# VH-VL binders against Type III pantothenate kinase (coaX): the designs that were tried, part 8

Target 1, 235 residues: Type III pantothenate kinase (coaX), of Pseudoalteromonas translucida (q3ijv0)
Amino acid sequence: MKLLIDVGNTSLKAKLWQNEQVQACDLNNLPWHAITHVIYACVGRSELLNAILAQAAFNSISCFEAKVTKTLGGLTCAYEHFNNLGIDRWLALIASFTLYPNKACIVVDAGTATTIDVLNCDGQHLGGWILPGLDLMTRSLTQNTQRVFDDENTPFTNQLGINTPNGLKNGALVATIGAINQAKPYLNDKNTQIIFAGGYGSLLQQQFKESIFDPMLVIKGLNYWYELDENSNKL

## First folded at step 20 (VH-VL; from s1 with heavy chain Y59N)

Design t4
Fold by OpenDDE, look of step 20:
Structure t4 (fold): chain C 235 residues (1-235), chain A 120 residues (1-120), chain B 111 residues (1-111)
Amino acid sequence: as target 1 above (235 residues)
Amino acid sequence: QVQLVQSGAEVKKPGASVKVSCKASGYTFRTYAMNWVRQAPGQGLKWMGGIIPIFGTANYADAFKGRVTMTRDTSISTAYMELSRLRSDDTAVYYCARGYYDRGFYFDYWGQGTTVTVSS
Amino acid sequence: DIVMTQSPDSLAVSLGERATINCRASQSVSYRKNSYMHWYQQKPGQPPKLLIYAASNLESGVPDRFSGSGSGTDFTLTISSLQAEDVAVYYCQQSHSTPWTFGQGTKVEIK
């Protein structure tokens, strides 16, 4: 069993990996006797992580921090300065690469920011885009314009807005959809898999046929990173 | 800046108990392990155990199990080490040390040490 | 328990010369690319001070004349140019598995 930890900007997420599945866990009651490794990634900072790692150490458990590299197994990062790629994006790519072998992928993580990354069938990351997340898009307009207002009860839908709140929310959604669609020409592959993650991943996924929503994509990426890293070190 | 300030020297009789305190400042006390390492006169360093304040979980070296108790008071950022059934070979300087994990667990900050003398 | 053995027990080196301290673990204290070995300096009447962590990483504030190397069971602390203030006892420590253990120490003196 592995303990997987994703430290985001606002929260620490911890999961157990067992039998090729992600399982929920309680940080106050971790099965340390069954944990063999801790794999973690830090987009943000968390003091709680220190405590968890210390506890792992007390149990003689090795901890590994996932980091972005230029290559990982058959995966290649598009960034010249690969250290500038967010670890969350890299982990999503790793997961996509592993889960969908020999397929081109469009990987979308929709949270505070919406990231879109393109992966070809050869494991080459071709690059991507960073967009404001849906909430940030709507907030940016309501905070910076006098005439644009929002309604908390107005949903995001792929329809023309017939009032200001609809126009605002739907505009954000279709802009995001458009950005995702703009990624398709780069792959020229009919067998492209679109993968969604993040808080708005499910919403966006509904707009794309044959796409997949995986809320644990980044977490899975931690495990797969470890596996790929381990294999690379054996060579 | 990180500081660990320990309680003063102790003189004890064999069979007695001693409780040493370590007050931490300059960092978040709750999320860093506090460890205890002792050093007998003219000897090396021996790790006794550690506690993670936020969890309250302690890990002890086997050599001290049954005699040592590590506790913490998070409200005052203070760690305690109590050693019971003292004997002459327990005479040593006792250090509290903050534990940190970065590609391994090590002690990055130390207290000034507390001398415990056990004599009849 | 993992036993840490340092060599030599004592070392006299001239000012400006290289000092080398070895530490051997009774079993490997490395896993993958990580080496769970750390070095400390202790001067008389003072607590230990962290010098090197994870075999080769210099702690902040430590002079760059200090360096660490090694993997598996064999590790080395090197002082490239010994200074007067470097007179101390040096300890290696493993964190591969509990209990954490230290070497017996190496006393470094000026020749």
Scores: ipSAE 0.904, ipTM 0.972, lowest interface PAE 0.4, mean pLDDT 96
Fold by ESMFold2, fold request of step 23:
Structure t4 (fold): chain C 235 residues (1-235), chain A 120 residues (1-120), chain B 111 residues (1-111)
Amino acid sequence: as target 1 above (235 residues)
Amino acid sequence: QVQLVQSGAEVKKPGASVKVSCKASGYTFRTYAMNWVRQAPGQGLKWMGGIIPIFGTANYADAFKGRVTMTRDTSISTAYMELSRLRSDDTAVYYCARGYYDRGFYFDYWGQGTTVTVSS
Amino acid sequence: DIVMTQSPDSLAVSLGERATINCRASQSVSYRKNSYMHWYQQKPGQPPKLLIYAASNLESGVPDRFSGSGSGTDFTLTISSLQAEDVAVYYCQQSHSTPWTFGQGTKVEIK
């Protein structure tokens, strides 16, 4: 069993990996007797991560931090300076490449930012876009204009707005849908899969028929990163 | 600005117990492991065990199991090590040390040490 | 337990000259890209001070005349130009498996 830890900008997510499936865990009662190693990724620093890594060390369990590389297995990063790609985007690409072999993928992570990455069926990452997430889009207008306002109960929908909260929320959603649709011309394969992750991933997935929502995409990417990394073999 | 301040020297008789404290400042006490390492006069360093304050879990080196207890009080950022059934060969300087993991587990900050002398 | 053996036990080196300390583990303390070996300096009457972690990474505030190398079972601490303040005992420590163990120490003196 592996312990998989994703340290984001504001939160830490930890899951167990066993039998090719993700399982919940309790950080205050981790099954160290069954854990063989810890795989983690950090956007920033987390004090709680320090404690978990210390527990692993006391149990003689090795810990490995995922890093971006130009290539991994058959996957190739588009960025000339690959270390500038966010580790969360790289892990999502790894997971998509592994879970949907020989498919072209549009990978959308809908968190604080919305990232859109394009992967062809040969494992080549073609690049992508970073745009404000849905909440950030709406807050940028409510914080910077006097006439744009929101109420806390207005949903995101793809309809034309007929009041200011509708226009604000629906505009953010439609802009995001439009950006995703603009990624499609970079792929001309029948095997294209659109994959959504992140807090707004389910909402966005509902706007695209035959797409997939995978809330554990990055976590799965951590496991696949470890398995594909040539350094995973014992020294 | 990380500082570990230990309690003062102790003189004990064989069979007694000693409890050494280590007060931490300048960092988040609850999320870093606190370790105890001893050094007998003229000898090297020997790891005794450690505790992770947020979890309260202690891990002991086999050589000290059954005689050592490591605890903490997070409200005052203080770790404790208690060694029982003292013998003359327990005479040593006892250090607390903060543990940190980065590509290995090592001790980046140390207390000033507490001399424990066991004699009759 | 992993036994850490340092050589030499003591070393006298002229000011400005190179000092080299070796540490051998009874089994490999490396796994994948990581070497679980760390170096400490201890001056008389003081606690140990971290110099190098993970075999080759210099701790912040440590002079760049200190360096570490090695992997597997064999590791080296080098002081490229010995200074008077470098007179101390030096210890290696493995963190591969509990109990974590230290070498017996190497005393460095000025010749």
Scores: ipSAE 0.776, ipTM 0.925, lowest interface PAE 0.8, mean pLDDT 91
Fold by OpenDDE, fold request of step 23:
Structure t4 (fold): chain C 235 residues (1-235), chain A 120 residues (1-120), chain B 111 residues (1-111)
Amino acid sequence: as target 1 above (235 residues)
Amino acid sequence: QVQLVQSGAEVKKPGASVKVSCKASGYTFRTYAMNWVRQAPGQGLKWMGGIIPIFGTANYADAFKGRVTMTRDTSISTAYMELSRLRSDDTAVYYCARGYYDRGFYFDYWGQGTTVTVSS
Amino acid sequence: DIVMTQSPDSLAVSLGERATINCRASQSVSYRKNSYMHWYQQKPGQPPKLLIYAASNLESGVPDRFSGSGSGTDFTLTISSLQAEDVAVYYCQQSHSTPWTFGQGTKVEIK
């Protein structure tokens, strides 16, 4: 099995990969005897990562850091300066590319920020958008306006708001939905898979028929990155 | 700035035990492995083992298993290496060294060394 | 255990000249794109100092006259222009598998 580590801005997430599945693990009790590789990516910084990598080393396990490249197997990054693309976005693309071969994909990661990336059926990343996440959208208005207020109990829905909190949250949601829909014309609509991830991924996924929500998309991307990278080096 | 300060020189009799300390500062002690490397007079470097403070897990070289114990006190950022059943050939300078992983595991910071002399 | 063998055991080089130290591992210490070889400098009465990590990466603060190369079983430390302060013993170290092992050291002196 592989240990997959995603170092985010606020937290370190670690999972085990075995039998083509993501499994939960306890960092204090990792099955090092069964781990063959550590694959990690760093969006943020974590000193805990140092400890984990050291432990891997003590067990003679090789560790690999996932990085953005211009190309990876059949996948191509749209960014001229590919190093400027977030590794989380790249990993999501890698996962999407691998899980949905020969399909165009709209990849949405909805967290603090909502990222939308477009991948055509040939593995070409066409680019994307970065939006404020749903919470940032609502917070930006409540913090900067005197008359706009929110209620923590008001849910995000796609319905017309009949009060200020509903108008605020629903506005954020439909704006995000609209942004996602704007990606569709860049692809063949008949063969496009929309994939959602992130804390608000499930919520957004409900707004799109035939879409999928994969909370482990980025984590899976780590494994697939390693596999694609390995294959590239063998050629 | 990262600093590793070790305890002073020790003179021991054969069969005795020695415990060397390494006080770390200038970094997060808990998340970096602390290693011990010894060097006999006029000889090379030999890795003895290491400990990861946050986990408390230690890994020892086979040559020292059963005689060496590595511990840490995270509250004072101090690592300890205890070597028991001392022999004359244990006479050496003992170094603590911080371990770091970047495309491999290496020692980026070292203590000043502790001389341990074992003599009858 | 992986045995690290340095050559030569001692090297005398004139000031300003190139010094080359070789390190051979008993088995490959590379995996994929990574080479788990590191180099240290030790001056008398001092602890070792990291020079090169991962075969070819210069540690911060180390002069650029130091360089490392190699893969698999054979690695080289090069001092492009030997300086007086470079008189020391140099060690290679592998981190491919535990236990970590060092070469026997190469003493570099001024001719």
Scores: ipSAE 0.907, ipTM 0.974, lowest interface PAE 0.4, mean pLDDT 96
Fold by ESMFold2, fold request of step 23:
Structure t4 (fold): chain C 235 residues (1-235), chain A 120 residues (1-120), chain B 111 residues (1-111)
Amino acid sequence: as target 1 above (235 residues)
Amino acid sequence: QVQLVQSGAEVKKPGASVKVSCKASGYTFRTYAMNWVRQAPGQGLKWMGGIIPIFGTANYADAFKGRVTMTRDTSISTAYMELSRLRSDDTAVYYCARGYYDRGFYFDYWGQGTTVTVSS
Amino acid sequence: DIVMTQSPDSLAVSLGERATINCRASQSVSYRKNSYMHWYQQKPGQPPKLLIYAASNLESGVPDRFSGSGSGTDFTLTISSLQAEDVAVYYCQQSHSTPWTFGQGTKVEIK
């Protein structure tokens, strides 16, 4: 089995991969005797990652860091300076390309930032947007204005606000929905899959008919990256 | 600046034990493996084992299993190596070294060394 | 255990000339694109100091006259223009399989 590690800005997510399935794991009791490879991605280097990679080394297990490339297995990155694309966005594109072959995709990762990436049915990443995530949108106003407040009990909904917490939370959601809708004209509407990931992915998915929420999208992308990276696998 | 400072030289008789300390500063002690490497007079380097402080797990080279114990105290950023049932061929300089992984596992910072002399 | 064999055991080189040290592993210490081979310098009376990691990557603060190359079982450390402060023993180390093993060392001195 493989150990898959995604190091984000605020957290580290680790999962096992076996029999084409993602499985939970306990970082304090990893099954090193069964692990064959460690595959990881970093938005920033985590000190906890250092400890896990040392464990792998003591068990004579090779570790591979996913990197953005201009092309991978028929997928092409839109960015001229492809290394400027976040590795988490690239992994989400890889997963979407692999899981939904021959489909155009709008890939939305709703974490600290909300990223929206557009992938046509030919495997061409057309580009995308970076937005503040839902919590960051609301905090930017509560922290930088005097009259906007949040009572911590108001949910995100798609309705017009009739008090300040409503306006704040619902405004963030509807702005995000609007941005996602603006991605649709870049694709043929007939065969587009909208795919949501991240902590607010389920909430956003509920706003779009026939869309998918995959909380493991980036982790799956990490496995598919490893399988497709000819420098690591020698096809 | 990363710094590893080891305890002072030791003179021991065969059959005794020695415990060498390595105090770390300038980095997050808990999340970097601490390794022990020895060098007998006129000889090369021999890895003895290592410990990952956050997990507390130690990994020993087979040649030293049963005689070596590696521990740490995270509250004072200090690693320890204890070697028991000393023999004259355990006479060596003992180094602590910080382990780091980047496309391989290597020792990027070393302590000054602790001379252990075993004589009857 | 993976045996690391360096050649030569000692090397005398004129100031400003090239020094070349070879390290051979008893089995491959590379896997796919990674080479689990590292080089250290140990000056008299001092602990070892990392020079090169993963076969060819120069550690921060190490002069660019040092370089490394090789893969599989055969690796080379090169000092392009030997300086007086380069008098030391040089060790290769593999991290492919535990126990981590070092070469026997190559002593470099001024001719």
Scores: ipSAE 0.768, ipTM 0.920, lowest interface PAE 0.9, mean pLDDT 91

Design t4
Fold by OpenDDE, fold request of step 23:
Structure t4 (fold): chain C 235 residues (1-235), chain A 120 residues (1-120), chain B 111 residues (1-111)
Amino acid sequence: as target 1 above (235 residues)
Amino acid sequence: QVQLVQSGAEVKKPGASVKVSCKASGYTFRTYAMNWVRQAPGQGLKWMGGIIPIFGTANYADAFKGRVTMTRDTSISTAYMELSRLRSDDTAVYYCARGYYDRGFYFDYWGQGTTVTVSS
Amino acid sequence: DIVMTQSPDSLAVSLGERATINCRASQSVSYRKNSYMHWYQQKPGQPPKLLIYAASNLESGVPDRFSGSGSGTDFTLTISSLQAEDVAVYYCQQSHSTPWTFGQGTKVEIK
C-alpha cells in the first residue's frame, strides 16, 4: 500500500493506493503498518505535509517527491525548461500515458485554472494551454463590468444565451470547449483519447463524445510517476 | 527565527523522575516533530524519541521505552520529556531538536540543552 | 539498530589543509536515489549544528568548504580548507530506519 499526497494551492489531498485502485483515507488514522511508501507532489505549500512525512519517517517509511523531468520512461516534456511545467500537469500526463498506452491524448484538468495538454501516441508532450477556469471566467466579467451579472442558478450549457447570465456562463463554457477542440489538429490520430479531470471535468466531459472523466487522474499520476521513476533508475 | 528554549538544569536522585521542557518559537509548532537527543559526558549523541504535536503521537527508542514519556502542549508550543526511574548513567545533557524531512529525517534546530545530573 | 562508525576518532589538521572524516553504517542507509545520512558539527558547550543533509546537501548558512559524499554504507565529510572555527566534534547520523543513530564522533583539531 502506498500513500499518495497531492499538495495543492489550497488543500492537501491524500489517498491510498492498493491493488491498482485509489482508496480514501483519514489522515488522522492512517494504516502506517501497511504503507510501504509515501509519494507526494507539491504544487503548493502545506505545513501538514511536514507532519505526515515525519510520521512516515518514524515508521521507517521512505518518502518520495514527484518532480518534473525532461523525460520519464517513454514520456518527454515539451518544455525546454521543464521545471516550469506544473507538477500537476505532468502527473496528469504521466497517468494518461500509462493508462492509455500508444494512444494520443488530450488531457484537460478543469479547476481554478483549466489546463489543456496534448500528448501524442509516442509519449511526446507537444505542449498545451492554461486558461482561466470557468468560475474565473465568469467572475472576471462580473467583477469588471457593470452590466454583466450572474445568477447562481443558471447552469453552464453550450446553448446560445438569451439573457445575461446564460450568455456569461455559456460563453465561458463554449470558449473552453473551443480551446479543447483547437488541440485536435495537433494530433493526426483520429483515435485520440480526451481525458478530463478537475472540478469541472465532468461537466466538460459531457460535451465530448467518447471522452473520459477521471477525478483521480493526478493522484494516479503519483503512483505511476513512482513506478516509471523506479524503472528509469534500474537502467 | 526558529528558537528552542529548554528548562534549566536538574539534579535528581536515583529512582526519581525528571521532566524537561522545550519551548518552541518562530515556526508552526504543531506540524514539526520534536525530538529528544541526549549526550552523556564526553560521549556521543543518542536519540531518545520524538513526538508530532499535531497528532500527539510519540515514538521512542527501544532503549528508553517504558521509562520515557514525551508530551506536548500546543497552546504554548512546548514539548516535554519525562524520564523516570533515573539511574546514574542517565546523567547527561538532554537536547530537544526539531525534526525535518527532506530526502531523509534530520534535526535542523536544537535547544541549548538541559543538564540532568543523577547522584546519590 | 544501525551502527554508525566514524573514522578517525580524532584528526589533527593544519590550517588551510583538507580534513576528511569517514562514516560507515552497519547496513545500507540508501534507498534508490536517496541517502539517509546527515552530518553535524558540535563545538564545546554548544548543541550540535546541522551541516549536511541527505549525504551531500549543504545546509543553509554553512560554508561551502564543507561537503558530503557517499552512498550505501560509506560516507565522507570533507572540509576543503580547515579554518580555526572548524575545531569541533563531528557526527554522522542515519535516518534510514528508527531508531535514529549517530556515529561516535570525530574530534577535529588544529595541528
Scores: ipSAE 0.908, ipTM 0.974, lowest interface PAE 0.4, mean pLDDT 96
Fold by ESMFold2, fold request of step 23:
Structure t4 (fold): chain C 235 residues (1-235), chain A 120 residues (1-120), chain B 111 residues (1-111)
Amino acid sequence: as target 1 above (235 residues)
Amino acid sequence: QVQLVQSGAEVKKPGASVKVSCKASGYTFRTYAMNWVRQAPGQGLKWMGGIIPIFGTANYADAFKGRVTMTRDTSISTAYMELSRLRSDDTAVYYCARGYYDRGFYFDYWGQGTTVTVSS
Amino acid sequence: DIVMTQSPDSLAVSLGERATINCRASQSVSYRKNSYMHWYQQKPGQPPKLLIYAASNLESGVPDRFSGSGSGTDFTLTISSLQAEDVAVYYCQQSHSTPWTFGQGTKVEIK
């Protein structure tokens, strides 16, 4: 089995991969006797990762850090300077490309930031957008204006606000929905799949018919990155 | 900024034990493996084992299993190596070394060394 | 255990000339594009100091006259222009399989 580790801006997520399935694991009791490889990606920093990689080394287990490339298999990155694309975005594209072959995809990762990436049915990443995440949008106003406030109990909905917490929360959601809708004209294909990941991914998914929420999208991308990296596989 | 400061030299008789300490500063002690490497007079380097403080797990080289114990106290950022049933050929300088993983596992910072002399 | 064999055991080089140290592993210490091989410098009375990690990556603060190359079983440390402060013993170390092992050392001297 493989150990898959995603180090994000605010958390470390670790899962096991076996039989094409993601499985939970206990970081304090990893099954090193059954683990063959560690595959990881870092957007942020985690000193806990140092300890896990040391455990792998003591067990003579190789570790591989996923990196962005211009191409991977049939997938092509839009960025001329491809290393400027965040590794989380690349992994989400890899997973979408692999899970929805020959489909155009709009890939939305709703974490600390909301990222929107457009992938056509030929495997070409066309680019995307980075927005503040829903909480960041809200905080930017409560911290930088005098009369905007939040009461912590008001939900995000797509309705017009009729009090200040409504206006704040619902405005952030509506702006995000609007940005996602603006991605659709870049794809001239009726078979577009919209895929949501991240902490607000479920909330956003509920706003779009026939869309998918996959909370393990980036983790699946790590496995597929490893499988698609033919140069690494030839050694 | 990273420093590893070891306990002082020891003179022991055959059959005794020795416990060497290694106090770490300048980094997060609990999340980096601490390794022990020894060097007999005029000889090369030999890895003895290591411990990962946050997990408390130790891994020993086969040559030292049964005689070595590696422990730590995270509250004072200190690692310990104890070697028992000492023999004359255990005379060596004992180093602690911080382990780091980046495309391989290597020792990026070393203590000053602790000389252990075993003689009758 | 993976045996690391360095050559030569001792090397005398004139100031400003190139010094070349070889390290051979008893089995491959590479997997995919990663080479689990590292180089250390040890001056008399001092602990070892990391020079090169993962075969070819120069550690921060190490002069750029040091370089590493190789893969599989055969690795090389090169000092492009030997300086007086480079007089030391040099060790290779593999981290492919436990127990991690070091080469026997190569003493570099001024000719």
Scores: ipSAE 0.785, ipTM 0.927, lowest interface PAE 0.8, mean pLDDT 92

